# Ledger of designs, part 32: VH-VL binders against p53630

Target 1, 237 residues: p53630
Amino acid sequence: MNSKSQQQEQQPIVFVTGTDTDVGKTFVSTLLVHKWKAAYWKPVQTGIESDQGDSETLKNFKIAASTWQPPIFTPTYALQKPLSPLQAMEYEPNVDIRLLDFVVPEEWSAENPLVVEGAGGVCVPITRKLEITTDLIKHLIETSGHPVYVVVVARSGLGTLNHTLLTWNHLCDNGLRSHLFGVILNGEPNEGNVQALKKFGVNIMAQVAQCTTAHDQDMELHELPSVESLMTQQDVE
Short names: E, the ipSAE of ESMFold2; O, the ipSAE of OpenDDE; V2, 0.75 times the mean of E and O plus 0.25 times the DockQ between their complexes.

## First folded at step 11 (VH-VL; framework fv_guselkumab)

Design i4 (at its last look DockQ between E and O 0.69; V2 from the best seeds 0.76)
Fold by ESMFold2, look of step 11:
Structure i4 (fold): chain C 237 residues (1-237), chain A 120 residues (1-120), chain B 111 residues (1-111)
Amino acid sequence: as target 1 above (237 residues)
Amino acid sequence: EVQLVQSGAEVKKPGESLKISCKGSGYSFTSYWIGWVRQMPGKGLEWMGIIYPGDDDTRYSPSFQGQVTISADKSISTAYLQWSSLKASDTAMYYCARLGKWDDWLFDYWGQGTLVTVSS
Amino acid sequence: QSVLTQPPSVSGAPGQRVTISCTGSSSNIGAYYDVHWYQQLPGTAPKLLIYGNSNRPSGVPDRFSGSKSGTSASLAITGLQSEDEADYYCQSYDSSLSGSVFGGGTKLTVL
């Protein structure tokens, strides 16, 4: 069927956050965008003095099994220094980030999910009022008019138990438990860490590793859950 | 209405160069992949490669990598298939086809074909 | 040899049902990749017949249907008509080739 009229359910926004910077948020976002045939938005990008940014990284990461060409929306803010947005504004004093400026791009047709990638970890300060990534997630929940869900990206290696539990519990303590799809672990598979996190009630959605072969990339894409199955799981929890 | 209109039949000699065209209309040319498919006389379909005119991302079948050049000119909504030195074994029908947006590797609209004959 | 194997020909009488098979492997149909089907009438370009394993585009009669199981896919045609005489091709992505592969084609003859 070619008619959009049978798509009555509202398409979700999925916010990808992490336990820290450099945990693989952009790689995971890329996989999810291709798996879900989603659009992509990085609301605040830092470090552009020496990097073309996460939107360009996602655009250039080609997955052979996928011919999906995601709509990629311009960051609301792009700052020079590779620091948290708060700190980067110290070097650009004419920039004043406000949560109200983060509106879902009007160009998003809402025919497909929107993947939104956060900066750094869940407690990273964004505004001069010390509002953090969690406050941005809440802002999108309250203002977007779409269902909003959260995916947490974490490294699979040593230290992840602490970082993942802190991040997970922080989100739950902020009333976001019903919005959490789960955690994606990035790196060499580690069953011990997976089982430990599960004992604490953390939902592990997938384990992935950044790969060099097209076959490995295709297999990781296949193993990711559909957005529909995740929404169904969340509705019964 | 989506249309893909290909250039006319070609009769060439071995060693000559050739560039055939595929003009897309009725849709946003830069927002869809265009692919090329070969059909040798009496044979089936073979995927040659695809190009995304929006950013010129180009993917080739291993069998055709280095054998042909796929390009696009988005200012005139036209994709091209090009040989620098034709061989008699290049005699075939060549189709362009658009890839659908929502289904991976789906050739949803096809051109009428360009017959290329290479003979001494 | 084609990566996807189809019978070279099938035949049936008007009004009957035929099935065209498309057999692949774990690197294509058997993994999770969708199968698409194309019809090529004599002297014409291929046209899309079935996509995403079982979906019919607008204008394709419901007597054409597709299915997929394991490493194989099938195109079924019921109520055969003389205008169904054509070549039929299946197609899938193949991870070992990092690209698209077509079946060798099946000539359908209506007796």
Scores: ipSAE 0.688, ipTM 0.866, lowest interface PAE 1.4, mean pLDDT 91
Fold by OpenDDE, look of step 11:
Structure i4 (fold): chain C 237 residues (1-237), chain A 120 residues (1-120), chain B 111 residues (1-111)
Amino acid sequence: as target 1 above (237 residues)
Amino acid sequence: EVQLVQSGAEVKKPGESLKISCKGSGYSFTSYWIGWVRQMPGKGLEWMGIIYPGDDDTRYSPSFQGQVTISADKSISTAYLQWSSLKASDTAMYYCARLGKWDDWLFDYWGQGTLVTVSS
Amino acid sequence: QSVLTQPPSVSGAPGQRVTISCTGSSSNIGAYYDVHWYQQLPGTAPKLLIYGNSNRPSGVPDRFSGSKSGTSASLAITGLQSEDEADYYCQSYDSSLSGSVFGGGTKLTVL
């Protein structure tokens, strides 16, 4: 085991959620997985009738500077329709998603962080009981035995203030303030929005965007904070 | 103990084909990249390419792209470097090396090397 | 020609301190990429000496140390010993080549 594997006695679970379904959660998760040398798990995948799935997308996303091969764990549920889990289940009457079904994969050796990607935003219903992504996060906090943190992915541009603040405040109001690492803004840099969000007490972790060059991708990866630094920051607050 | 054992020295003529091997032991072969490094006589180290035996993902140096083929047989924990047509300029020591898991592009263990001599 | 630049040779007497430089560019080393060092004794395969700019693997004496600043890296050897006579190579990643790059190597002679 090299120095990186010896630095943390207990590796964290980091839940990646978003303000919406198309904000770039998979992209950001990929960056974090490579930055932290983390494993990846998407507990609920929808749209498998027409999409290869986010796990496959992450697997196929190559970062030339990274030789990390992420362990990818199978979704607990994979649904056919490209809808929210609740809606997708309407087409699969035999599927009944329950929070208790979400157990951290045994294959995860805990030698590295686990990035967990959620479906849609925090208020997306995932069970027939109308439990939402926030409830899944709480479930993992209660049952995993590991430190659990949350990263919110949001758009960088117009309209993001309202959505980001609603998401952030929702998580805070649900008792998850101490579990929030911060927000990653995806899109063209927007310093105005960054400053505005900070005034409301939102921690901005980074600004990222899809890059056209390998070098730019490397820079972006470098600008992401280490998981150690984020954990240290949480201990101080 | 992690070990990489390479095939023996080769003496070939120009135009001949060649495939040399590197066998890994003491670790999960399919969980680590294996790379090839060339060292011409009296010269420095040159990265040629890497392969991930777990899924056969392969990356080549631009200088060696199309010049050689890197492959692996995970059933016997062996990586290969091959030429379809050797040149005199291919005369060199060839090393295989494992990439570390947690550090990008770190060659943490090396084979003993395979000397390839190509002469008329 | 090697992408990373090293002096072709350095020398020192036993007990002295020597340094080997490794100079790169913005496409390698820099703020984004780690530098690794390898020792190659005469007639042997390279061996990992320093990884991640300044880390020593087990078995490497603390006489060896690595550092990185800007687009350059340095290997320092204190208390030079006769067995340190070898070739030393720095290595990093280069974004323009999308792959690993080595320095030209430095021959260390112990006088």
Scores: ipSAE 0.870, ipTM 0.934, lowest interface PAE 0.6, mean pLDDT 94
ESMFold2 (binder alone), look of step 11: mean pLDDT 93; pTM 0.948

Design i5 (at its last look DockQ between E and O 0.68; V2 from the best seeds 0.00; counts 0 for: pae O 2.2 > 2)
Fold by OpenDDE, look of step 11:
Structure i5 (fold): chain C 237 residues (1-237), chain A 120 residues (1-120), chain B 111 residues (1-111)
Amino acid sequence: as target 1 above (237 residues)
Amino acid sequence: EVQLVQSGAEVKKPGESLKISCKGSGYSFTSYWIGWVRQMPGKGLEWMGIIYPGDDDTRYSPSFQGQVTISADKSISTAYLQWSSLKASDTAMYYCARLGQWDDWLFDYWGQGTLVTVSS
Amino acid sequence: QSVLTQPPSVSGAPGQRVTISCTGSSSNIGAGYDVHWYQQLPGTAPKLLIYGNSNRPSGVPDRFSGSKSGTSASLAITGLQSEDEADYYCQSYDSSLSGSVFGGGTKLTVL
């Protein structure tokens, strides 16, 4: 058996959320999937009328150092309009997203972690009942039977402090503090923002950027923490 | 039990074509990369390339790009290495090896090797 | 010539400890890529000996151990036995070459 399979009795589900819709969740999810040799699932996909979808983006993303072929599971819901799930449903009156519909894919063997990518930020409504992404996270915690953790993707640059802190505090206030792995900052390195966020008790997992050479991107993959290290950190806190 | 069984030794002349095989068993053939490694007489190991039989994704070492062709037939769990025109310098032992799933670029199982001799 | 540098040969008497070094660079071992070790007995195919820097597959005795530090890796063999006489290769990934790289190999002779 591979060393990774030997060390973890129960593989975690890691929910990747963000401070906004265009902060690089798919990119970060891709890095984590390859770093952890994880499966991937985006429960709700919008904008399929004009976009191939994040699952395809992840599938087609090549990392030279990685030989991992990630299992990718079909979204539970795929909506036409490139809007929030709630808004997109206005154009599809027969679609009624319910939290109970979100069941961890049976195809997931649980031999490796599952990366779950959320739609937009934590307060994005996903049901007609105005349930939000945070409620989906809680649902998975309650029903999946696996350890569930959260990674927040945020921009690294100007303006990120407010959004990051609001997102972080929101999750903490909703009882998810013990489930937070940390924040990954996406963009040009900004040590000032990193230090500022840390002073507020935000765990910064890594800084990554998309606009680098293939070599640099490959190196960034290796700078990400392992699942084991993150889980160990949670046990100490 | 995971096994990789390669085709037998080959004796060829320069300019001839050749295709050698590696059959996998004891595991899901389409779920693991298969690589080829060259070992010239009395020399070290050289990575040539890899293929993922599940979708035929293929990667080559820069040194071997355009020099050989790697392919697979998943219906019979077999990977191939082929030359269109052999050279004397192609004389070597050729190993196929499986890449492990959780460790990048780990060759966890090896074939027994195929000796290729190219001489006039 | 090889991207990873190994001594061409090492020797030891039965029961002794021997070490085989594998020196890389910032584009492979130094970049944090894992090092694997293979044993090739005379006239046989290579066999996985150590993976992920220091892990032993089932069937490999604990007298074999691997370590990595900086841009280098090391294979240590304690309690050297006659059957350990073989060629040993380190292997890793190199980002500059976008592929697997092997050391030049080390011939271990048991005296």
Scores: ipSAE 0.231, ipTM 0.720, lowest interface PAE 2.2, mean pLDDT 92
Fold by ESMFold2, look of step 11:
Structure i5 (fold): chain C 237 residues (1-237), chain A 120 residues (1-120), chain B 111 residues (1-111)
Amino acid sequence: as target 1 above (237 residues)
Amino acid sequence: EVQLVQSGAEVKKPGESLKISCKGSGYSFTSYWIGWVRQMPGKGLEWMGIIYPGDDDTRYSPSFQGQVTISADKSISTAYLQWSSLKASDTAMYYCARLGQWDDWLFDYWGQGTLVTVSS
Amino acid sequence: QSVLTQPPSVSGAPGQRVTISCTGSSSNIGAGYDVHWYQQLPGTAPKLLIYGNSNRPSGVPDRFSGSKSGTSASLAITGLQSEDEADYYCQSYDSSLSGSVFGGGTKLTVL
């Protein structure tokens, strides 16, 4: 049964970035993949000498309410050291990352959304020419032939106002405002931070916390917005 | 044409082992969950468990955890339900069913059933 | 053992309308999880009838319809025919069990 075929809509690419490392990008990506029945791609994976990688982490994160099995595409680059891609290349001198290498996987059927998870935050350097995650987002906008949107993952707690505003304003200043779905706050709920960010014009699309119980994971999945509602919200602008 | 063809009826004694099969055809076997459902004589349907043959991810109903083993052999597109020691209370019809990809926990195609009779 | 409650039987004359209820709880239908319906003709395997609360797969006539409200779901059958005589099961995900649950089944008799 393929209910999405009845909609006849072009499917989006949704780029998940963050305000920092370890803000919960892979957890949020996993929730979105299961909520939207999306495919997943991590274009650049670092730290594989000591870690299974985010693609494997997402694959192994099971949500009991969901029987969706996401297509998971191979990273274009996988580097050994747990550093930014730029720095990791110093330990693998035969690797030279170029933005042109980041082509949306041909295997993606485009019957469903594609969730693309970035490395670190929006200013993380990727190439030896000091191109950053924001440049990768722009590259996908220019070359993919699909609508591209951005989700920012941020901590819910202390310090997030500064880091979230810096990230949000950076993306807006780079011409990406019309691409921004919003911010997902990860951690203990903090309504004060939510309201403060909203006063600055930041769209808070959800509040989640990484949990250990299946019940809590099911609830957080259920409460996330649909990709269709987020696309409709952007069209009003 | 999606088809699930199950192994034939079984007559067993308590304490014997048994492995019944469900062969899928007409679709990519490794890309869909396969589940097992029990129906005791004159009773309703009970979900037993599901397996994803692509990576052998297996989930059991709490009522059946430790009572049966669900497995798959992707090289021959076949799922299995297995008992190490049958009981008379295992007498039932057993169905395999495929889960649809786009709707969670949807049993979209069913096998013909395997009648298992366990009597002393 | 049935988490979803259905009437054990329902009957109607040819051409009539009948409904089959499926009552759940806050851990399944009440939490917003979809309801699927299956038809089991005598001596045969179950067959998918309604999915995602109200969708009909190809080949299921439009006289079968499903709905969901609160903690309950309903299957409606209009224009009853003798071939509709079967057992009908609802099914939903249950978060407390982290798995699927079926209703106890409803035997439909066409008079």
Scores: ipSAE 0.668, ipTM 0.861, lowest interface PAE 1.2, mean pLDDT 91
ESMFold2 (binder alone), look of step 11: mean pLDDT 94; pTM 0.952

Design i6 (at its last look DockQ between E and O 0.63; V2 from the best seeds 0.76)
Fold by OpenDDE, look of step 11:
Structure i6 (fold): chain C 237 residues (1-237), chain A 120 residues (1-120), chain B 111 residues (1-111)
Amino acid sequence: as target 1 above (237 residues)
Amino acid sequence: EVQLVQSGAEVKKPGESLKISCKGSGYSFTSYWIGWVRQMPGKGLEWMGIIWPGDDDTRYSPSFQGQVTISADKSISTAYLQWSSLKASDTAMYYCARLGKWDDWLFDYWGQGTLVTVSS
Amino acid sequence: QSVLTQPPSVSGAPGQRVTISCTGSSSNIGAGYDVHWYQQLPGTAPKLLIYGNSNRPSGVPDRFSGSKSGTSASLAITGLQSEDEADYYCQSYDSSLSGSVFGGGTKLTVL
């Protein structure tokens, strides 16, 4: 039995959200998937008319230090326009996204964690009823039968404080405080912002950035905390 | 039980081509990496490359890139290592090995080895 | 020359404790990559002995143990037995080479 198989009996679902679109959710999800030997699922994909999709991006992202081949599950919804799910549905009148449609893939054996990547930020509308990403997270908490945690991806640089704090506080105010693993800052290191966020009670998990060399990328992977350590921290709080 | 069975010993001349095989059994062949490791006579182990039989994703050691070709036939659960033109310096024992699923770069099961002798 | 450095040989009497060192650098062991150990009996293929720095696969006696600290790893064998005479290899990943690396191997002789 491999060391990774000695993980907790019930593997967690980790929802990766962000402060905005294009903050690096897919990149961070990829790192987490490889770090945790996790499966990957993006429930809603938009922009398939012009983009290969985040699932394909993750699949094609090679990390030399990792021999993990992540199970990737098909999005429940794939929409044509590169817009928010609500807006994208305006161009597809026959598509009606409902929270109940989001069921954890049966193909997930629960032998490893499941990383779930959200679309955009926490307040992105997903349904025609104006339900948002936060509601999707709550839905998974209520229906999956697994521990569900949240990672927030944010930019590291100037301007991130407001968006990060708004996102963090939003999640806390919605009763998800005990489900928050922390924030991963993506971009050039910014210790000032890290310290500022910590003063507000935000847990900073790591600072990451896309690297130009394979060596640096490999090292980046090791800067992330283990899922076990994060779960342990939650139990103490 | 997981097993890797390699093809028999080969005696070749310089310039000849060669393809040796490694057949996996007792596990899902398309769900694990298969790697090749060289051991020259009286020397240590050298990683050559790995392949994912599920989609033929292949990674080579820089030292062996362009020197050999790694392939797989998932229909018969077999991985291959081949040379287009052998050199005397290719004389060695060649092992195939499976990589573990949960630990990076762990060679958890090994074939019995294939001895390749290249001489004039 | 091997990226990971091992002593070429070690020896011990039956019942003794022996240790085999594996010295790496900041680009492999020191970077936090796991170390695995393999045993190669004379005339046989390598066999997994220790994985993930200190884990024993099924069938490996508890007298074999692995550890890692800093840029080095170590294999310890207690209660040395005649059947332990073999070559031992450490293995890890090296970020500078973007690939798996082995130690040069250590020949263990049981006196």
Scores: ipSAE 0.854, ipTM 0.929, lowest interface PAE 0.6, mean pLDDT 94
Fold by ESMFold2, look of step 11:
Structure i6 (fold): chain C 237 residues (1-237), chain A 120 residues (1-120), chain B 111 residues (1-111)
Amino acid sequence: as target 1 above (237 residues)
Amino acid sequence: EVQLVQSGAEVKKPGESLKISCKGSGYSFTSYWIGWVRQMPGKGLEWMGIIWPGDDDTRYSPSFQGQVTISADKSISTAYLQWSSLKASDTAMYYCARLGKWDDWLFDYWGQGTLVTVSS
Amino acid sequence: QSVLTQPPSVSGAPGQRVTISCTGSSSNIGAGYDVHWYQQLPGTAPKLLIYGNSNRPSGVPDRFSGSKSGTSASLAITGLQSEDEADYYCQSYDSSLSGSVFGGGTKLTVL
């Protein structure tokens, strides 16, 4: 009964990044994991001294329409302080993050997509060599053997035009335009911001908001695009 | 081959407790939801709740929340449905069923059923 | 009555085609949620018959087919055989109830 087996070698990795920390990357990752029946990996987790981490947050987020239980892979690095990975390593000097250490988990069966959630935004420093989240994305493109795509999570409201365009243009300037699925806006819907971003050529994949009612969560999940439709869209471009 | 084997029929009196079982074999028990479905005499199917045996995460239908307890013992690949105090209205056929991995709310394999009769 | 409405019974002669309807609403089938179908032979447990609207699991004859349109789904049985005499249930998720629901069931009689 495994309808995914014919596409196993073509299953994508989808990197979820953001315009900033706390824009809703974990919430959006959770929705995508349930929509796509995907596995989940947060390669670098910080702040574990006071928090259970984003993997546990995703595991505990219940969506009534979904009975998917995602494979959740252990972070390659888990650091104590709630700082960027670079800064958190100052408090754990025996930890030396290297991009080569980020290998797609062997446990991933590749029967389904893999959602990879980044730490902070696209320029967040990860290694002592000042390699950033964008370099991690490029590393996965070069080494994983799978198609890699990028989703940008941004706030829906005040300030998002500037931050979203900076992030979008940064990714395009780094040769990642053909990898961009688009932007998901998180927060109260704002049609003015959506239309403004579209005028700049930004692809808005969806508008979502964290809600408390099961009905609203089910609706947001159902309305997200399939990974197949997003891959088809990239072929047209 | 995936199989779900349920405990035998039960005849009980109101007020008694009961725990019925469902043993899964032929698959990784801790990697699939298993659920319980009630069929009242002459009526259709009603889902009662589901459990993830890997970590005991449990979801109940609102109609059954607080009325039954669903549990699992992963060391023997067995799920349970339990009443602390049976009522005559609990007389029904009870099925366990496994949920499919790739389709939400899909009951892909079913046990043979356990008839519970509650009468004085 | 049940959220998903099925006719209480349908009948057909051997070799004929019958359909069993499953009528929902905008909060379930009409919202795009998948429909699954189960067959329950007399005195036995339900068995998965069709999943994801139209997919047949291994071992289900190709004379069983499912479809979905708008707020409704249909199970079609061609080449009707006496062994097809059973109760048939549709199932879908309903967002207004935040839960999965079964139809009321349809008894198929082979004449």
Scores: ipSAE 0.759, ipTM 0.889, lowest interface PAE 0.8, mean pLDDT 91
ESMFold2 (binder alone), look of step 11: mean pLDDT 93; pTM 0.951
ESMFold2, look of step 12: ipSAE 0.757; ipTM 0.893
ESMFold2 (binder alone), look of step 12: mean pLDDT 93; pTM 0.951
OpenDDE, look of step 12: ipSAE 0.847; ipTM 0.927

